# Ledger of designs, part 37: VHH binders against O-phospho-L-seryl-tRNA:Cys-tRNA synthase 1

Target 1, 364 residues: O-phospho-L-seryl-tRNA:Cys-tRNA synthase 1, of Archaeoglobus fulgidus (o30207)
Amino acid sequence: DFINIDPLQTGGKLTEEARQALLEWGDGYSVCDFCTTGRLDEIKTPPIHDFIHNQLPKFLGCDVARVTNGAREAKFAVMHSLAKKDAWVVMDENCHYSSYVAAERAGLNIALVPKTDYPDYAITPENFAQTIEETKKRGEVVLALITYPDGNYGNLPDVKKIAKVCSEYDVPLLVNGAYAIGRMPVSLKEIGADFIVGSGHKSMAASGPIGVMGMKEEWAEIVLRRSEKYKNKEVELLGCTARGATIITLMASFPHVRERIKRWDEEVEKARRFAAEMEKLGIKQLGDNPHNHDLMFFHAEVLYEISKKAKGGRFFLYRELKSRKIHGIKPGLTRYFKLSTYGLSDEEVDYVLNAFKEIIEKYS
Key: E = the ipSAE of ESMFold2; O = the ipSAE of OpenDDE; V2 = 0.75 times the mean of E and O plus 0.25 times the DockQ between their complexes.

## First folded at step 20 (VHH)

Design j4 (from j1 with S35H; framework vhh_surovatamig_d1; at its last look DockQ between E and O 0.03; V2 from the best seeds 0.00; counts 0 for: pae E 18.2 > 2, placed apart)
Fold by ESMFold2, look of step 20:
Structure j4 (fold): chain B 364 residues (1-364), chain A 119 residues (1-119)
Amino acid sequence: as target 1 above (364 residues)
Amino acid sequence: EVQLVESGGGLVQPGGSLRLSCAASGFTFSSYAMHWVRQAPGKGLEWVATISSSGSYTDYVDSVKGRFTISRDNAKKSLYLQMNSLRAEDTAVYYCARDSGSWYGFDYRGQGTLVTVSS
């Protein structure tokens, strides 16, 4: 009964149905036994076709969906399909590194939308607009990307307003929802953006690497263009994508994932209670206030001061939490750390809070 | 765009001194704690020193305590490492790093400057 508060793990625990499906379908490319066309998304047994073309578009609130080998492949496919010589992408400074690297690989120039100062670290629509306007003076802006939420602070930017800004500048918007899709309700149509991506292994209870990609119908001919020689193969996806354990576990977990996003308000309330109790201990929650996601970032000056005098120095917090069977804060972190309360019971939340209280009291 | 540019490396005799500099741009320098890290030939990355955003707190890896001094000038957006009593084991490429919310976790790394300590 090890409690794991690592944001990377809290949304990716397999369901029992997914574990069983892995045992039955986990060998290599076993789903291809029923492939008649050479395309993953056309396999009807197991029902991959229905999942990709019926279930995913409804879930993502989009017209067209695909699965990819992680959210990073989906971001690259969008970026590369839109890339032009000397063109620009505008993306938030809170972006995941794979967004930046995907843009580099696509040959795009990158303009970063600055985050606000301590303690908020927010991406504002105003800063987004200013960066687009300035970047357009330097070259064509073919795409904007917003991270929703970011993996550092757990901030949920005002993506509807950002989408309106992008539309006014005639720039398509890609929403990176790797920590949202499968945890919270999200809809591409409601946001008003052009593309949305999610991570199966971060947030959809699947084994990785696997990602989901959604788009407006108008983008399908560009992003999903077919090979001239292999006319059934989609160039940006290199034909087929996830074909084994990853797609099978994603599909097997999906009914559970559809139901759990309906309880998102409970996850937000739990996170806010955790943050409020941490504040009483002198541990400040950075980012959105009030907070709107399970991923939280803390500034813990009290723990830093303890680290200066405790045996083990900067590693004391890791050791104290490990001794209490709490995992997820990396060795050597004291002054700043992130964690997630997603999927924890109220009793587990209380246990973690009491651990921090006891640790502070032990060294007072 | 965040940029960190290290300079001041070179060849020096054992027991000698060297002063490294790091010019920062593209972010609010005074809001971030800063680090020096190093990589010896064929070895992994090693944390060397940390300085708080205001400069009021410093810390060092045990092997350099009493020999190295980290400092900063927030008006000039510059970070420094004064290296005294240099030893052959200090030979490495030295990097300036911006704090990422953990004093050993870095969200950016410059190109580095080579320090060679040899007789």
Scores: ipSAE 0.000, ipTM 0.136, lowest interface PAE 18.2, mean pLDDT 89
Fold by OpenDDE, look of step 20:
Structure j4 (fold): chain B 364 residues (1-364), chain A 119 residues (1-119)
Amino acid sequence: as target 1 above (364 residues)
Amino acid sequence: EVQLVESGGGLVQPGGSLRLSCAASGFTFSSYAMHWVRQAPGKGLEWVATISSSGSYTDYVDSVKGRFTISRDNAKKSLYLQMNSLRAEDTAVYYCARDSGSWYGFDYRGQGTLVTVSS
């Protein structure tokens, strides 16, 4: 009965259908009995084949799709398949650590596109172009990556313009949509990207770990190349990926997920309203303004000052929110924190806002 | 060592004006956004104004919009706050604060300068 405002969890809460599916398919190899060809994506009952080859590509706006053990596995698969000696990947400075580590693991050199200054800290097409241009002087750029949105500030870069920039430099683009796919409308083709990845457990109401990967047809033979010894196994997917509870819950929630993204404008408005009210309390939302995502980052100097005097110190906010049945702000955070309003009712939004107001008043 | 030293505070009548200054040292001033914050007696710290590293962007708390102007001189490593039409509610210790760069907000502030608006 807690209100959850944790960005990692708001889009990942299981649907009732997924919860039921979890009870039925909780065994680790529960799907394997139905695998007759040795390929997860070829299983027809349950309808995994239809999901991976028909529903998911349509949903992602791509030609070819796969499920993976999280977005990080998908990013690595793409990076590794495109990696060359002394090659470079260009990615935004706001990238998730898993993007960076994937590149390192793939043996790629990394060039980061700098974020802009306060207050936006945005990734611009101009800076992206400049970074690509400069990096090309140092070596071959085999891939560009843009985080959409980033997980720190919830900024949404202009991915269409960035895609155009990448195209002009003949660099394929991977969109990290871990906080987009399943929350908001996203299309690979509309963006003009080459790859797109998402997180099932963050944003598609599935049990984790699970991710999705989409690509243009032309990349399938490269990224999804098959083993020389095991002719039916895709090498970058290690022969088999997300099976059992993860894939089943993803599929079970998918009808709901597909529907809820149609209400994205309402979620954006909700976030903006929340931010505006927080500002009245002296808590500033930074990043995109107006903000265009449910994930928001706040600077709360007033709370930080309270923490210096309050019983429990920096943990006072966590405790105060917990006592009010609000979950999502990490213990010890006061000055800076992120939250999400995704899926909250108007009542819940007001409740959370009122909680912050009361807390500030209590210690004033 | 990062140093921020505020000056220019004092007693002023309602409707009066003051200009605060902040001298920065110990870091590349031109690379950082800067802020003014204030703390009124018995109240918490309040954000007042922000200016980007280049000075191209400025922002203000609503209560001071149209009255206060934040500016900077990167060559002199100085931050300024021109305060016009001062009100009693503007009474506070004013602090110069450096933006953290890695996080939103600021990571360092000076000792502050007291502004008292009273008839």
Scores: ipSAE 0.061, ipTM 0.580, lowest interface PAE 1.6, mean pLDDT 93
ESMFold2 (binder alone), look of step 20: mean pLDDT 87; pTM 0.883

Design j5 (from j1 with G105D; framework vhh_surovatamig_d1; at its last look DockQ between E and O 0.07; V2 from the best seeds 0.00; counts 0 for: pae E 15.4 > 2, placed apart)
Fold by OpenDDE, look of step 20:
Structure j5 (fold): chain B 364 residues (1-364), chain A 119 residues (1-119)
Amino acid sequence: as target 1 above (364 residues)
Amino acid sequence: EVQLVESGGGLVQPGGSLRLSCAASGFTFSSYAMSWVRQAPGKGLEWVATISSSGSYTDYVDSVKGRFTISRDNAKKSLYLQMNSLRAEDTAVYYCARDSGSWYDFDYRGQGTLVTVSS
């Protein structure tokens, strides 16, 4: 009965259909009995083949799609398949740690596109171009990665312009849409990117770990190359990926997810309203302004000042929110924190806002 | 292996100055925001200052604003904290900390260097 405003969880709550599916398919190898060809994506019943080869590509606006054990596996698969000795990947400074670690694991050199300063923290096409240009002087750039949106500020970079920049430098672009796919409308083709990845358990109401990967047709032979020994197995996917409860819950929630993204404008408006009301309390929303995503980052000097005097110190906010049945702000955070309004009712939004107001008043 | 090694701490009189240094190794220093944090005797860990990966942006806890300056040299893989007008309440172990990918969050910190401000 808690209100959850944790960005990691707001888009990942299972649908009723997914919960039912979970009860039925909870066994780890529950899907394997139906695998007759040794390929997950070829399973006809349940309709995994249709999902991966028809529904998912349409949803992602791509030519070829796969499911993976999280967005991180998808990013690594792409990076690893494109990796060369002494090659570089260019990615935004707001990138998720898993993007960075994937590049390291793939043996790539990493150049980060700098974010702008307070309060925007934006990744600009101009800085992206400059970073690519400078990096190319150092070595071959085999991939660019943009986080859309980033998981810290919820900023949505101009991904179409960034894609154009990448194209001009002949660098393929991977869009990390872990907080986009399943929340908002996103299309690989419309963006003009080469790869796109998403998170099923963050943003597609599936049990994790599970992710999605989309690509242009021209990359399929590279990223989805098959083993020399096991001719039916795709090497970068380690022969088989998300099976069992994860894929089944993803599929079960998919009709709902496909529908809810059509209401994205309502979610954006909700976030903007929330931010505006927080501003009245002296709590500043950082990043894009106006903000265009449910994930928001706040600078709260008023709460920070309270934390200096309050019983429990920096943990007072967490405790106050918990006592009000609000979950999602990490313990110890007061001055800076992120939250998401995704999926909240208007009443819940008001409740959370009122909670912040009351907390501030209580310690004033 | 990620390593952060602080230096420059010591005993100083109120109103005095110190410059702390941190030597970083085992990671791409220029790719990470860096911070100084401190722990006073009997108190918890307190954030002091942060600098962006490029050095273009800095932030400070209010109590040190105007007195402390965080800087970095990416070529030398070094982080600095210039501390002026030191006060008794600045007495603490100061740690160099690496940003974890979220602003004002840290995944690694050094062994620390003790700063004692006393008359």
Scores: ipSAE 0.000, ipTM 0.235, lowest interface PAE 14.0, mean pLDDT 92
Fold by ESMFold2, look of step 20:
Structure j5 (fold): chain B 364 residues (1-364), chain A 119 residues (1-119)
Amino acid sequence: as target 1 above (364 residues)
Amino acid sequence: EVQLVESGGGLVQPGGSLRLSCAASGFTFSSYAMSWVRQAPGKGLEWVATISSSGSYTDYVDSVKGRFTISRDNAKKSLYLQMNSLRAEDTAVYYCARDSGSWYDFDYRGQGTLVTVSS
């Protein structure tokens, strides 16, 4: 039996319903067979209209929602619609690379909010405020972005305080929730931010690429502006986005995903138990303490010391885990690595913990 | 602002030697394992060698073992690659990288330095 602890995989496994829908609807532009308006979001059979305009806004806690071809395209759409000559975006240093390159593609200057040092690597509201204030001395700040959680350490910054800071500086805030939406409850309105994006294939049990985007009503005219010539087509979405397998699997998994986020506290407690047991083995969990997400980052000095003398060197951990049918830690990592416990049973968690214990004992 | 600047490349005959250097700035150099990677013309990146943050562990791809030596000087924030007994197949652009995991997911990569092994 194969246990996958890769954070990229743990929230994206298809439901059986999504697998069956893929077989039925998986041809290229399959959903377009029923389009009568030239707009993806207006298709009523399959019920894409209801999903986008009723289900998603409720799920995201927002006024207006759309689907995109991955969270990266949603971030670009927001950034590009707000971009101005010589303008700035302020984003956290823990951001995903696709946030950075989306800002570059939009022609924005980028100011990074510094993370704190080892062992926390945190993005604080204070550092966010300072970076906005300093950046405003250099030019207009048209957008701020916060990664919630980040994909390296699994930190969940104080996003409500960060939203309050951004509001006080009159800077709209985009929440990158690629590892949150579909795993944990989030609400744009409760956060107090302006935009939220999520990844269907990372965290909503969908085949990729697909993303979700939510916003306050006041931003819809800007972000969803229509083409001058093709008046029904939204420019930032290039008219339409997902048109086949990806939207169908997202929709088919959605009832399951909507229910699973209600059990988030159980996922957090499971992650904390895993981290506590790892610390007994000399493997320290970095980042938030206490930790508040399934994605965890570890400093494993004991495994690094083993790698200096073990046959296979730095690859020994990968080989030992693979031999035990555990996948998700990249080859060559020993001293620092990340993993996710999302969706694992207590038995699977115990199996992985025992594997680390056995590996350490084998080389002691 | 993290920077890695490679130097020391050039044209060398088969059997010759070169010493590559990498000057690091903008981060705590002594806290990171470092790697050399290379890209031959028309090919993808290939991992060459890694050295631990303290310098106590080194590892090499089999094709260069016994010929190349990776080293570092944490006080000078510098990484080195001594390349001996060079072969035509060692021709590549050599990059210095902070080691963060896989050979293709390096934290930072400079402009590289070209090593050409030809008569």
Scores: ipSAE 0.000, ipTM 0.214, lowest interface PAE 15.4, mean pLDDT 89
ESMFold2 (binder alone), look of step 20: mean pLDDT 86; pTM 0.876

Design j6 (from c4, 17 letters changed; framework vhh_7xy4_2; at its last look DockQ between E and O 0.04; V2 from the best seeds 0.00; counts 0 for: pae E 20.8 > 2, placed apart)
Fold by OpenDDE, look of step 20:
Structure j6 (fold): chain B 364 residues (1-364), chain A 119 residues (1-119)
Amino acid sequence: as target 1 above (364 residues)
Amino acid sequence: QLQLVESGGGLVQPGGSLRLSCAASGFTFSSYAMAWVRQPHGKGLEYIATISSRGSETYYSDSVKGRFTISRDNAKNTLYLQMNSLKPEDTAMYYCARDSGSWYGFDYKGQGTQVTVSS
């Protein structure tokens, strides 16, 4: 009965269909009974094959798709498959830690595209180009990665222009769409990228861990290469990936997810309205302005000042929100915090805004 | 190893001016947005100004807007605050602060320099 404004959770709440599916398929190897060929993506009943080979590619706007045990596994699979000795990956400074760690694990050198400064923290095509150019002087760049949007500020970089830049330098581009796929319309082909990854449990209303991976046809032979010994097993996917409740819940929620992304403009408007009202309270939305995503990052000096006087100190905000049945702001945060309005009703949005207003008034 | 050392504070009359400096060390100064914050005696910490890492963007609180100017010299690893038209209400300990751009906001501040505006 709480309003949840945690960006990690707003797009990941299971649908009723997924919850029912979870009860039915909760056993760990429940899907395996239907696997006749040793390939998850070849299972016909339940219709996993249709999902992976028909529905998901269409949804992602790609040629070839797979499901993974999270976006991080997908990113690693791509990086590892393209990795060479002393090679480089170029990725935005706003990248998720899992992108960075994946590159390290793959043995790649990492060059970060710098973000712009307060208050925007943007990743620009120009800085991307410069970073690629400079990095190429140091070694071979085998991959570029852009986070779309980033998970800190909710910024949406100009991914089409970035893709064009990458193309001009003959560098394949991987789009990390962990907070995009399942929330908003996204297409690999429209972007002009080579790879795209998403998070099922963050943004596709599935039980985690689960992710999705899409690619152009020309990369399938490389990324999805098969084992020498086990001829039917794809090496980068470790032979099998999400083969339990995760894939079933993903599929169960998919019709809903496919539909809800059509209302993205409403979600953006909701976020902008929320940000505008917060501004009236002296709480500044950082990043893209106007903002184009439900994930928002706020700078709240007024709350920080309150925290110095309030009972409970820096934990006062968490407690005040909790008492009002609002979940999503981490304990101890007052000056800076992120939240998401995704999926909230207008009434819920107003309720949250009024909560902030009331809290500020209470301590003023 | 990270250090922020403020200087330039002192006693001034209303309407006077001061220029604060902050010497930064132990980190890549040019990679971080920086801020000035102040704390009047017995009161909380107040944010007053921020400058981007490259110095191209600045932000001011309403309380100091038009009177204070934040600037930086990345070659010297130094942050500045020019304070004009000082008022008694500007009396406070002034701190240089590093903006982490994360959940922590300002992740480090200096020891501070005292500014006293007295009639």
Scores: ipSAE 0.027, ipTM 0.421, lowest interface PAE 4.9, mean pLDDT 93
Fold by ESMFold2, look of step 20:
Structure j6 (fold): chain B 364 residues (1-364), chain A 119 residues (1-119)
Amino acid sequence: as target 1 above (364 residues)
Amino acid sequence: QLQLVESGGGLVQPGGSLRLSCAASGFTFSSYAMAWVRQPHGKGLEYIATISSRGSETYYSDSVKGRFTISRDNAKNTLYLQMNSLKPEDTAMYYCARDSGSWYGFDYKGQGTQVTVSS
């Protein structure tokens, strides 16, 4: 039995309910057995219609929701529906690669909002505003995107202020909440943005790939436009999206996920305690300070120095952690690594902290 | 074309000093944190000093702390390393590196300048 601190996995562990649903509904297109309209989101048994049109909008704080094949498909759908020849998207430099690739696939020019220096690497509203202003001199800016939080440092930018900036420039804002939705409270309406996307397999305890997409009502006719020939099919979603194990596990885990986000303050306090204890060991937490998310990025010069002399070289940390049944830091990383404390008990956090202490003492 | 060109290496006796320079071109130097890394013959790379893009924050490895000083001149697109009280274990190829701040450390490294500390 191992302790998992991989940020990609800590929010995506299946519930028992999801495991049972997978057994019952895991065959191919079994969720489609009662489809009468040819639309995934209209299936009432299993209750996909209620999930997509009732539960998700309330959870995301939006007017209209859909499920997609991962957050990357949702981001592309928004970008492609707004794309124009020679138009621009403005996105933060801390973005996930799939945001950048989605913009390229949509044929958009990309302007990156620069991050600040070591050690914060923050995306500021001021830099966001400056980049929009500069980019508008080059062409039409049809969309902005902010990663909330980013997957590198776990930074939570001031998205309300960024949304206000975007509104002042008349630019719609897409919030990439792949590490937020399902872990922490997030509301599109409270943020004041236009679109929000999340990852079911990263943060909603679902088997992937699956994503969620929310928007203001005014954008639905654009993003969810219908085929001319197949009038019940939404073009950007290629008619239907997640039709199997992925959506059924998302739905089965959803009651658990809805409740766990209420404990977010406890997760933030736990992460801050972990980071403070790591600082005592000479391992510096990079990014927001105070830190506001379970995903943390560390600069561990002490571990790098050890790796130069340790048996196993740069792989020594991975081996030492594995021998203590701790998984989630990639093999070969010592000087810089990320991890997540989401969902760990206080005992598990203390165990991981003691493991780092013991490893450093062993090589001292 | 992006380029980092190190200079100032050479042969010195233990206890001596050297000043390394790195001329940067092909990118906006003032927008990036920079680092000095070294590689002793047959060994891996060691980050020894890092400086923020504006020069306001520095980091040093324990092996050089108190002996080496990193600095930069953003007007001249130049990174520096002042090395004092040199020891034989400082013998290495010294590289100027652009620090990406990501999981992978740096995204570009120069060709290096050799520092040899021997009597």
Scores: ipSAE 0.000, ipTM 0.246, lowest interface PAE 16.6, mean pLDDT 89
ESMFold2 (binder alone), look of step 20: mean pLDDT 85; pTM 0.866
ESMFold2, look of step 21: ipSAE 0.000; ipTM 0.125
ESMFold2 (binder alone), look of step 21: mean pLDDT 85; pTM 0.867
OpenDDE, look of step 21: ipSAE 0.000; ipTM 0.200

